# Designs tried in a protein design chat: VHH binders against Ras-specific guanine nucleotide-releasing factor 1 (RASGRF1). Part 27

Target 1, 187 residues: Ras-specific guanine nucleotide-releasing factor 1 (RASGRF1), of Homo sapiens (Human) (q13972r240to426)
Amino acid sequence: KRNQVVFSMLEAEAEYVQQLHILVNNFLRPLRMAASSKKPPITHDDVSSIFLNSETIMFLHQIFYQGLKARISSWPTLVLADLFDILLPMLNIYQEFVRNHQYSLQILAHCKQNRDFDKLLKHYEAKPDCEERTLETFLTYPMFQIPRYILTLHELLAHTPHEHVERNSLDYAKSKLEELSRIMHDE
Short names: E, the ipSAE of ESMFold2; O, the ipSAE of OpenDDE; V2, 0.75 times the mean of E and O plus 0.25 times the DockQ between their complexes.

## First folded at step 24 (VHH; framework vhh_7ocj_1)

Design q04 (from p02 with F104Y; at its last look DockQ between E and O 0.65; V2 from the best seeds 0.00; counts 0 for: pae O 9.3 > 2)
Fold by OpenDDE, look of step 24:
Structure q04 (fold): chain B 187 residues (1-187), chain A 123 residues (1-123)
Amino acid sequence: as target 1 above (187 residues)
Amino acid sequence: QVQLVESGGGLVQAGGSLRLSCAASGFTFSSYAMAWYRQAPGKQRELVAAITRGGSTRYGDFVKGRFTISRGNAKNTVYLQMNSLSVEDTAVYYCAAEPSGKWYYYEELYDYWGQGTQVTVSS
């Protein structure tokens, strides 16, 4: 059912926002602080290379998530097209993240050769909300978000009548996401 | 209008017990995960306990088996049984609702919040 897909989308977005929140608040920001210490275990440049625009991605999806919640609060009338209209122009931020992902992991691997950094990282990863997940795992989450949206919209459209007011808008959004996905992965 | 109203707080001696209640209205309670948060003076708000739509529970590290969260869908109420209270448990306790029906560590993911109920544990 169409409503079920929308509810699942909300749940998935909530999970993603939490993942991003952990990435930024448990790792990125503490490491920035560490980079400014008297004996930094990592440089600011390496922090930037590892995380890139993760913080921007987090903020974007926090806004999107709030939007989704607002729309669902109007149940049973579920209108989502306007949210995608806002989101789509901003999703190009994923291009940099995806294209530089391997480099980010290489820098992280390099930093882990420093014993002080490795110890610090393990400390961060041991936080309860990480649930024994590594920083590498958290850095991987954004890699799957665009494909996830494509699948979700595909499913949503499958349950959206052709005469539905949002049918064309949702189809447009899916097409734009598919185009973005091609751009990100063709290089 | 959405409302979360906490009750059951108050003054209790160390080692004592309290049972908090949160009465919800204005939304489909059964579709939401519910949680208790607390905020002590000068500290950040932190998750105490959460219960999913399906009844799965999660607790903060400090709970250590002392607290139990439960929900009564028929009464649109979530409960927090607190046993073996200590002075460190002194805080304002807040009820919160999460629309996905899943518990989360971060308060930003919760839609609705109560005004809070004061819990004071004396030595």
Scores: ipSAE 0.012, ipTM 0.284, lowest interface PAE 9.3, mean pLDDT 90
Fold by ESMFold2, look of step 24:
Structure q04 (fold): chain B 187 residues (1-187), chain A 123 residues (1-123)
Amino acid sequence: as target 1 above (187 residues)
Amino acid sequence: QVQLVESGGGLVQAGGSLRLSCAASGFTFSSYAMAWYRQAPGKQRELVAAITRGGSTRYGDFVKGRFTISRGNAKNTVYLQMNSLSVEDTAVYYCAAEPSGKWYYYEELYDYWGQGTQVTVSS
């Protein structure tokens, strides 16, 4: 049902926020510190090129997650459309991430030629919260998030009666995400 | 609605043990994930231990096998057994709850928090 979709959406958003926290706290921030060391294994420019705006994406989704929680606390009446309408302009941050992702992976592969960097990266990847996932895996999660929202809105609309108060607003939100996704991949 | 009340904190000598309890008021306690966090003055709140609805556990790196989280669903209570305490463990310890039943590392993903209980370890 519709409420079941919304609860799974909250669960998925919490999972995504946790993945972004791991990316930022286990990799980005420690590597940023290493880039400032006396004999840095990686430059600040390379850290920026690898991680792009991932920290900003993390903060955005913390806010979105809190908004979802607030809407769900009004159970059983759940109205989400205004949350998406407010969020959509903020999602433009994904455009640069998506368009530069493959180049970021190339920079990461080059950085791995440095023995000291490779050792540090393997150390960070070995932390238990990574659950045997690589930095490349965490960098890839944002690539799927807007398509995931589109699929979630499609499923939500399938369980939203045509007469529902937010039917048109949810359909509008889905259409805007589809437009954003097209623009992000229009190169 | 969930209320969380911690107890069991206090002063203990280094090398000693304490057992913290967190009583939850709610009959669906078994559906929640529970966690312990701690915060020393001037520092970030950090995960000590978490336990899922299904009983799977996770610990902060600093725990190094010294602490054990457990839950008593019949008593709506989560516990933290702390052994081999050192001065570095001095902090306010907080109980937290998450309705989805999954554990998370990061504090902003937990909905409900207790008031905290002070643990002080002397040398």
Scores: ipSAE 0.011, ipTM 0.470, lowest interface PAE 9.2, mean pLDDT 85
ESMFold2 (binder alone), look of step 24: mean pLDDT 85; pTM 0.869

Design q05 (from p02 with Y110F; at its last look DockQ between E and O 0.01; V2 from the best seeds 0.00; counts 0 for: pae E 20.2 > 2, placed apart)
Fold by OpenDDE, look of step 24:
Order: C-alpha cells, then sequence, then structure tokens
Structure q05 (fold): chain B 187 residues (1-187), chain A 123 residues (1-123)
C-alpha cells in the first residue's frame, strides 16, 4: 500500500509536469515571441505578469520528476526523503506565483480584450494537448501543488511504519510544506 | 536491461498498410503507458498514438482514424496498425514507454525509447 502511494505520486507528478510543459511551451514561449513581433498582440511586460516564474517552476519539477523515477526504479526499495530534501529549499518560488495569481489573471483578462490576442490565445488553446482547457486553467495548476504534496505525504506517512528509516524525514518534509503553505496563504 | 525493439517498418505504396510492433523487455510492461512517436526528416518528433495501462488510447491529429494502437500485455508488445498510408507518413517510428501508466503529450515523460523503425511510403 505504501508502494501504491508512491506510484500514485509518480503519476501525479508526471501529470503536473505535463501541465507545466503545456503552460510554458504552448502559451508562455509563443506569446513571448508574439510580443516581439512587429505588431504585438501582447507586451513583454504583460507576458511576464501573466506567467511570472512558470518556466522556473517547470524546470524544477522536471528535475524532481526525474529524481522520482530514479527512486522508483530501485523498487522494491523506495526511498523518497532525499528528493524532498532537495525540493523543499526551492519551493519558495511558489510564493511569488501564489501571491500574484489574481493579478496574473487580471492582466490576462485585460489582454483578452484585444481581439488579436484573444484570437491567438484561442488558437493556442485549441491544440490537442490542451484538451479544451484554457490558459486560466493551466495557470491554476501551480496553486494546488503544495497542498497536493502535503496530502500525498500525509497518505504516505499513514502507510509508513513508525520505525521506518524514512519516517522522521518524511514527517519533517510534511511539516515544512505545511509551514510554506501557511506563509503563502497568510499574506 | 530495458529494451524496446520496433519491427514491421519498410517500404509501402500510398494507400497501403503496415503493422508495427514493439517488443518490450526489462521492465514491468503492464505498468507502463506505451506510445508511438514519429520523426520525419527536418521535422520535430510528434506523437502518433498512445495507450494507457488501462487501455485508453489517444492519437495525433493527423491520424484521422487511419491508425490503431493496441497492446498485448501477455507478449509485452505494443502494436500500431497503420492503414491508408500517405507519403506524408514517411518517418522513423519510435516506440516509447511512460512509467506512470497514463498517457501524456510531453515526450520527456517517457522513460524508454526504441531505436526506431523506418517507414517509407511511396507515391
Amino acid sequence: as target 1 above (187 residues)
Amino acid sequence: QVQLVESGGGLVQAGGSLRLSCAASGFTFSSYAMAWYRQAPGKQRELVAAITRGGSTRYGDFVKGRFTISRGNAKNTVYLQMNSLSVEDTAVYYCAAEPSGKWFYYEELFDYWGQGTQVTVSS
């Protein structure tokens, strides 16, 4: 059952990485290019305001996902605590994203008032890998990642014996994530 | 050692059919989602078809019902039936395995890749 939680975590992380990949490669980067066109439908500043550090978040989780796969490849021995040790110090990047999320959506809404931009955005959203999801939806995914990790670690700990070598490390990681969550949402 | 070995490629006339096979070994096949990708000269690699651990399928937009992906867990093999082939389908076709067991568009989520099999469609 503990293994099942880890496998589920892998699936969830893969999904998240895909979501971020779409956010960056289907929207951020093309819009950035569009902002450099002769008649830009959006400014570089607005692109930055909408996406913030999404690209950084993507890179971080690509690395984390690779690490997770590596650990799972060592089955049946599943050790994950070290991955969280690496990840936790970097998760403060979510503070900027979470705190500015409403502003990002406001800027996006403003940009959508431009017909050229709106048309372009719809074109991007129509790509098959978007599965009829909007840019707003993709921008929302990072908002739930920290809470998701907390829940996952809670579940993992529920199936981790108290004497397990990773019990304390996982509990520590969970506590740190909870602290981070409080910091992000209390302001 | 993990291996994905593609077969079934070759030369075919437009309108013809091919059936690609990918034999997998060295990992728990049933736990992985499987996919076919292709890369034509001078073009980016693109998804052709994917099948999840549960058997759900997805196809590239160019497929338009012409191709069918399937898997045989008992034989650790994934198949790609290609019908109504056109010259535009000429490419190297790659088999890939995704560890989550769920299909994803992001090709870097795949752990294992085959060496590829050449498919050439002549006019």
Scores: ipSAE 0.026, ipTM 0.523, lowest interface PAE 3.7, mean pLDDT 91
Fold by ESMFold2, look of step 24:
Structure q05 (fold): chain B 187 residues (1-187), chain A 123 residues (1-123)
Amino acid sequence: as target 1 above (187 residues)
Amino acid sequence: QVQLVESGGGLVQAGGSLRLSCAASGFTFSSYAMAWYRQAPGKQRELVAAITRGGSTRYGDFVKGRFTISRGNAKNTVYLQMNSLSVEDTAVYYCAAEPSGKWFYYEELFDYWGQGTQVTVSS
């Protein structure tokens, strides 16, 4: 039902924010500090090339998650479409991430040739909250998030009456995300 | 001063066709991306079609192959051919221009907007 889709969307956003939190706090921030150490196993340029704007993506989705949670807590009035309108200008940062993702994986593979870096990376990957996932796995989650929003909006619309005040705004949000996805993948 | 002037709107029967035109002046038309947006009563404005300066096109999902955007750089004009119209296509249609020459999702990046032309589809 529509309410179940909305609560599932909140849970999925929480999961995505957690994935981004692990990417930034278990990998990006420790590696950025390691790049500033006396015997750095990785350069700042390589850290930047691997992680791109992933910290900005994390902050964006922390804000989006709190906004989504606040709208759900304003029951019984649930207005979601304007949240997506506020978010959509910020989602252009996904274009840069998606465009450079393959290059980031190549840089990561090159960095793994350094024994000290590889050992450090495996140490970070062994932390329990990683649940046997690699850095590459965490770097891949943002690649599919825009399509996941499109699928979620499709399901939400399937349970939103055509006369609902939000119907057209949700259609618009889905359309804008579809256009962003096409831009990101047409290059 | 930049001007975008839409024309070709009006009343048509369901299943009919219309061709919208947008005449542009006051800027270098060939370097801009152009788009058509629409807004129905009580609804948010939505993308209908966009065309880059290089001719690549994009369409809103609701178009489903029924509409075609094109541009005539020699005439400083962008067109929207609308076929198989339904009552749900009833809206004010707006022409817009984006200075980078590439289509972007965000309407905030479109510098210039026309006043709009009414399209009304009767059953």
Scores: ipSAE 0.000, ipTM 0.085, lowest interface PAE 20.2, mean pLDDT 81
ESMFold2 (binder alone), look of step 24: mean pLDDT 84; pTM 0.860

Design q06 (from p02 with S100A; at its last look DockQ between E and O 0.64; V2 from the best seeds 0.00; counts 0 for: pae E 11.0 > 2)
Fold by OpenDDE, look of step 24:
Structure q06 (fold): chain B 187 residues (1-187), chain A 123 residues (1-123)
Amino acid sequence: as target 1 above (187 residues)
Amino acid sequence: QVQLVESGGGLVQAGGSLRLSCAASGFTFSSYAMAWYRQAPGKQRELVAAITRGGSTRYGDFVKGRFTISRGNAKNTVYLQMNSLSVEDTAVYYCAAEPAGKWFYYEELYDYWGQGTQVTVSS
């Protein structure tokens, strides 16, 4: 059912926002603070290299998630095209993240050689909401978001009649995401 | 109009008990997970307890079996039974509705919040 796909999309987005929230609030921001301490276990540059534009990504998807909730509240009429109109132009922020992902992990690995940093990181990872997941895991989540959207839109289109008012808009959105995916992975 | 109205707070002696209630209206209660948060003076707001639509529960680390969250869908109400209260439990307690039913630790993901009810535990 088309509605079921939309509901699943909402749930998936909630999960993603939560993941990003952890990435930013449990790791990025505390580490940024630590970098400003008298004896910093990590530098500001390394924090920036590890997390890149994660905070921006989080903010974007918080907005998108709120939009999805609003649309769901208008059930049974589910209109999503306008949300994609807002989201698509901003998704190019993933290019930086995806292209620099390996470097980010390398910097993180390097930082973990510092015992103070490693200890601090383990402390952050031990928070209950992390559910025993590592920072590396959280940094990986954004890597799969664009592909996930493509799959979701594919499924949504499969259940959207050809004469549906949003059929063309959804198809366009899917095409743009596919194009973005190619750009991110071709370099 | 969406409303979450907390009740049951007040002054209680250490070792005592309170039962908080949160009456929900204006939204599909059964579609939401419900949670209790609390905020003590000068401290950050923290999760006390949460309950999914299916009845699964989560509790803050400080709860240690003292509190029990429950829900009555027929009455659109969520409850927090608090036993063995201590002075450290003094705070404003808030009721909140979480749409995803999983992400209880993140205030930003909650759709609705109550105004809060004061709980004061005296020594």
Scores: ipSAE 0.014, ipTM 0.303, lowest interface PAE 8.3, mean pLDDT 91
Fold by ESMFold2, look of step 24:
Order: C-alpha cells, then sequence, then structure tokens
Structure q06 (fold): chain B 187 residues (1-187), chain A 123 residues (1-123)
C-alpha cells in the first residue's frame, strides 16, 4: 500500500517533469529564437514576462526527479524526507512564479492579438506531445504542484506506521509544504 | 548490469524497410517503458517511438505512420519496424529504457541507453 503511494509519486513526478519539458522545449525556447529573428512576432521582454523562471523550475524538478528515483531504487531503506528538506529552500522560485502568474497570462493574452504570434503559438500547440493543451495550461501546472505534493505526503503518512523511522521527517516535510502553499496563495 | 544492445541497422535503398531490435538484460523488462531515439549528423537526438509498460505507443511527428514499435516481454526485446525509409531517416538509432514505465519525448528522462545502430538510407 505504502509502496504503491511511493511508486505513484514517481509516476506523478515523471509526468510533471515531462510537462515542464514541453513548456520549455515546445514554447519557451522556440519563442526565444523567434524573438531574435529579423521580423520578430514577440519581444524578448514579453517572452521573459510570460515564462519567467520556467527553465529554472524545469531544471529543479529534473534534479528532484533523479533524487526521487535514486531513493525509490533503494527502497525501503532510504529516507524520502531529506529530499524534501533539501528542496524546500529552493522552492522560493515557486513563490516568484505564483506571484507573477496572473501578469504573465495578461502579457500572453496581449501577445495573442498579434496575428503572426497567434499563428506561431497555435502551430506549437498542435504538436502531438501537447495533447490538445494550450500554453496557458502548461503555464498553470506549476501553480498546483505544491498542493499535489501535500496530497501525496498525506496519503503516504496514512500508510506509514507511527513507529516508522521516517514518520516525523515526512510529517515535517508536509507541514513545511503546507506553510509554503499558504504563503504563496495568500499573496 | 543493465545492458541494451541494438541490432538490425545497415544500408538500405530509399523506399525500403528495416527492422531494429533491442535486447535488454539486467532489469525487469516488463515494468519499464522502452523507446527508440535517433540522432542524425549535426542534429539533436529526437524521439522516434516509445512504448509504455502497458503497451501504449507514441511516435515522433516525422514518423507519419511509417514505423511501428512493439515489445516482446517474453524475449526482453523491443522492436522498431521501419517502412518507406527516406534519406532523412539516416541516423544512429538508440534504444532507451525508463523504470517508471512511462514514455517521454525528452531524452533526459530515460535512465538506460544502448550504444546505437547506424541506419543509412541511400538514394
Amino acid sequence: as target 1 above (187 residues)
Amino acid sequence: QVQLVESGGGLVQAGGSLRLSCAASGFTFSSYAMAWYRQAPGKQRELVAAITRGGSTRYGDFVKGRFTISRGNAKNTVYLQMNSLSVEDTAVYYCAAEPAGKWFYYEELYDYWGQGTQVTVSS
């Protein structure tokens, strides 16, 4: 039961990392190149305003995913909670992303009034890996990832005996993520 | 020791067919996702095809229905049937494996890689 939750964590993290790769590789990097073209459909400032620290979030979660895989490969002996403790200070990037998210969507909506940009964006959104999702959808996934970790830790704790060596560490990690989520959404 | 060994590459005339195989050892093959990637000279490695542990498949957009990925779990082998080959299919083809059993477009997300097999399509 507990092992099923842990493998579900790995599956969910793999999915999230893939969503971040789509955001960066199908949208951010091609639009950054387009902004440097001779007839740019979008400015570098607008690309920066829309995507903010999305590349950093992607790299962070590649590292986190690798750490999660390594610990799960050594299951059940390794402690998952220290992975979250190391990650928590670095998630200040999420606070910055969440704070600016609504402004980024406003900039994106404005850019879509340019017909050349809108046509190019629709072309990128048509790639099969997007599975009929829009850029706005991909930009929104980071907004929900912290609550998703909280739910996963809640389920893991429900299947972790109170006597388990990880119990206190997992509970601490969950409480820190809950604190971060409240701070991020109360602003 | 995890090992992936590709075979079936070679020289083929445009319009022809090849079947690539990737023999896997050192892991529980049935629980992994398997993929084929390719890298042409001067280009980045790109996804050709992937198959999940449950058998769902995905293909790169350049495939256009010409290739089929399959897996023989009893033989610990993944296959790529390549039909209607053209010169732009010339590349080194790599087998990759992912322990979460999910397919990915991006190579960074696969843990294990073969050494590759050359496919050359002549005009």
Scores: ipSAE 0.000, ipTM 0.405, lowest interface PAE 11.0, mean pLDDT 83
ESMFold2 (binder alone), look of step 24: mean pLDDT 83; pTM 0.851

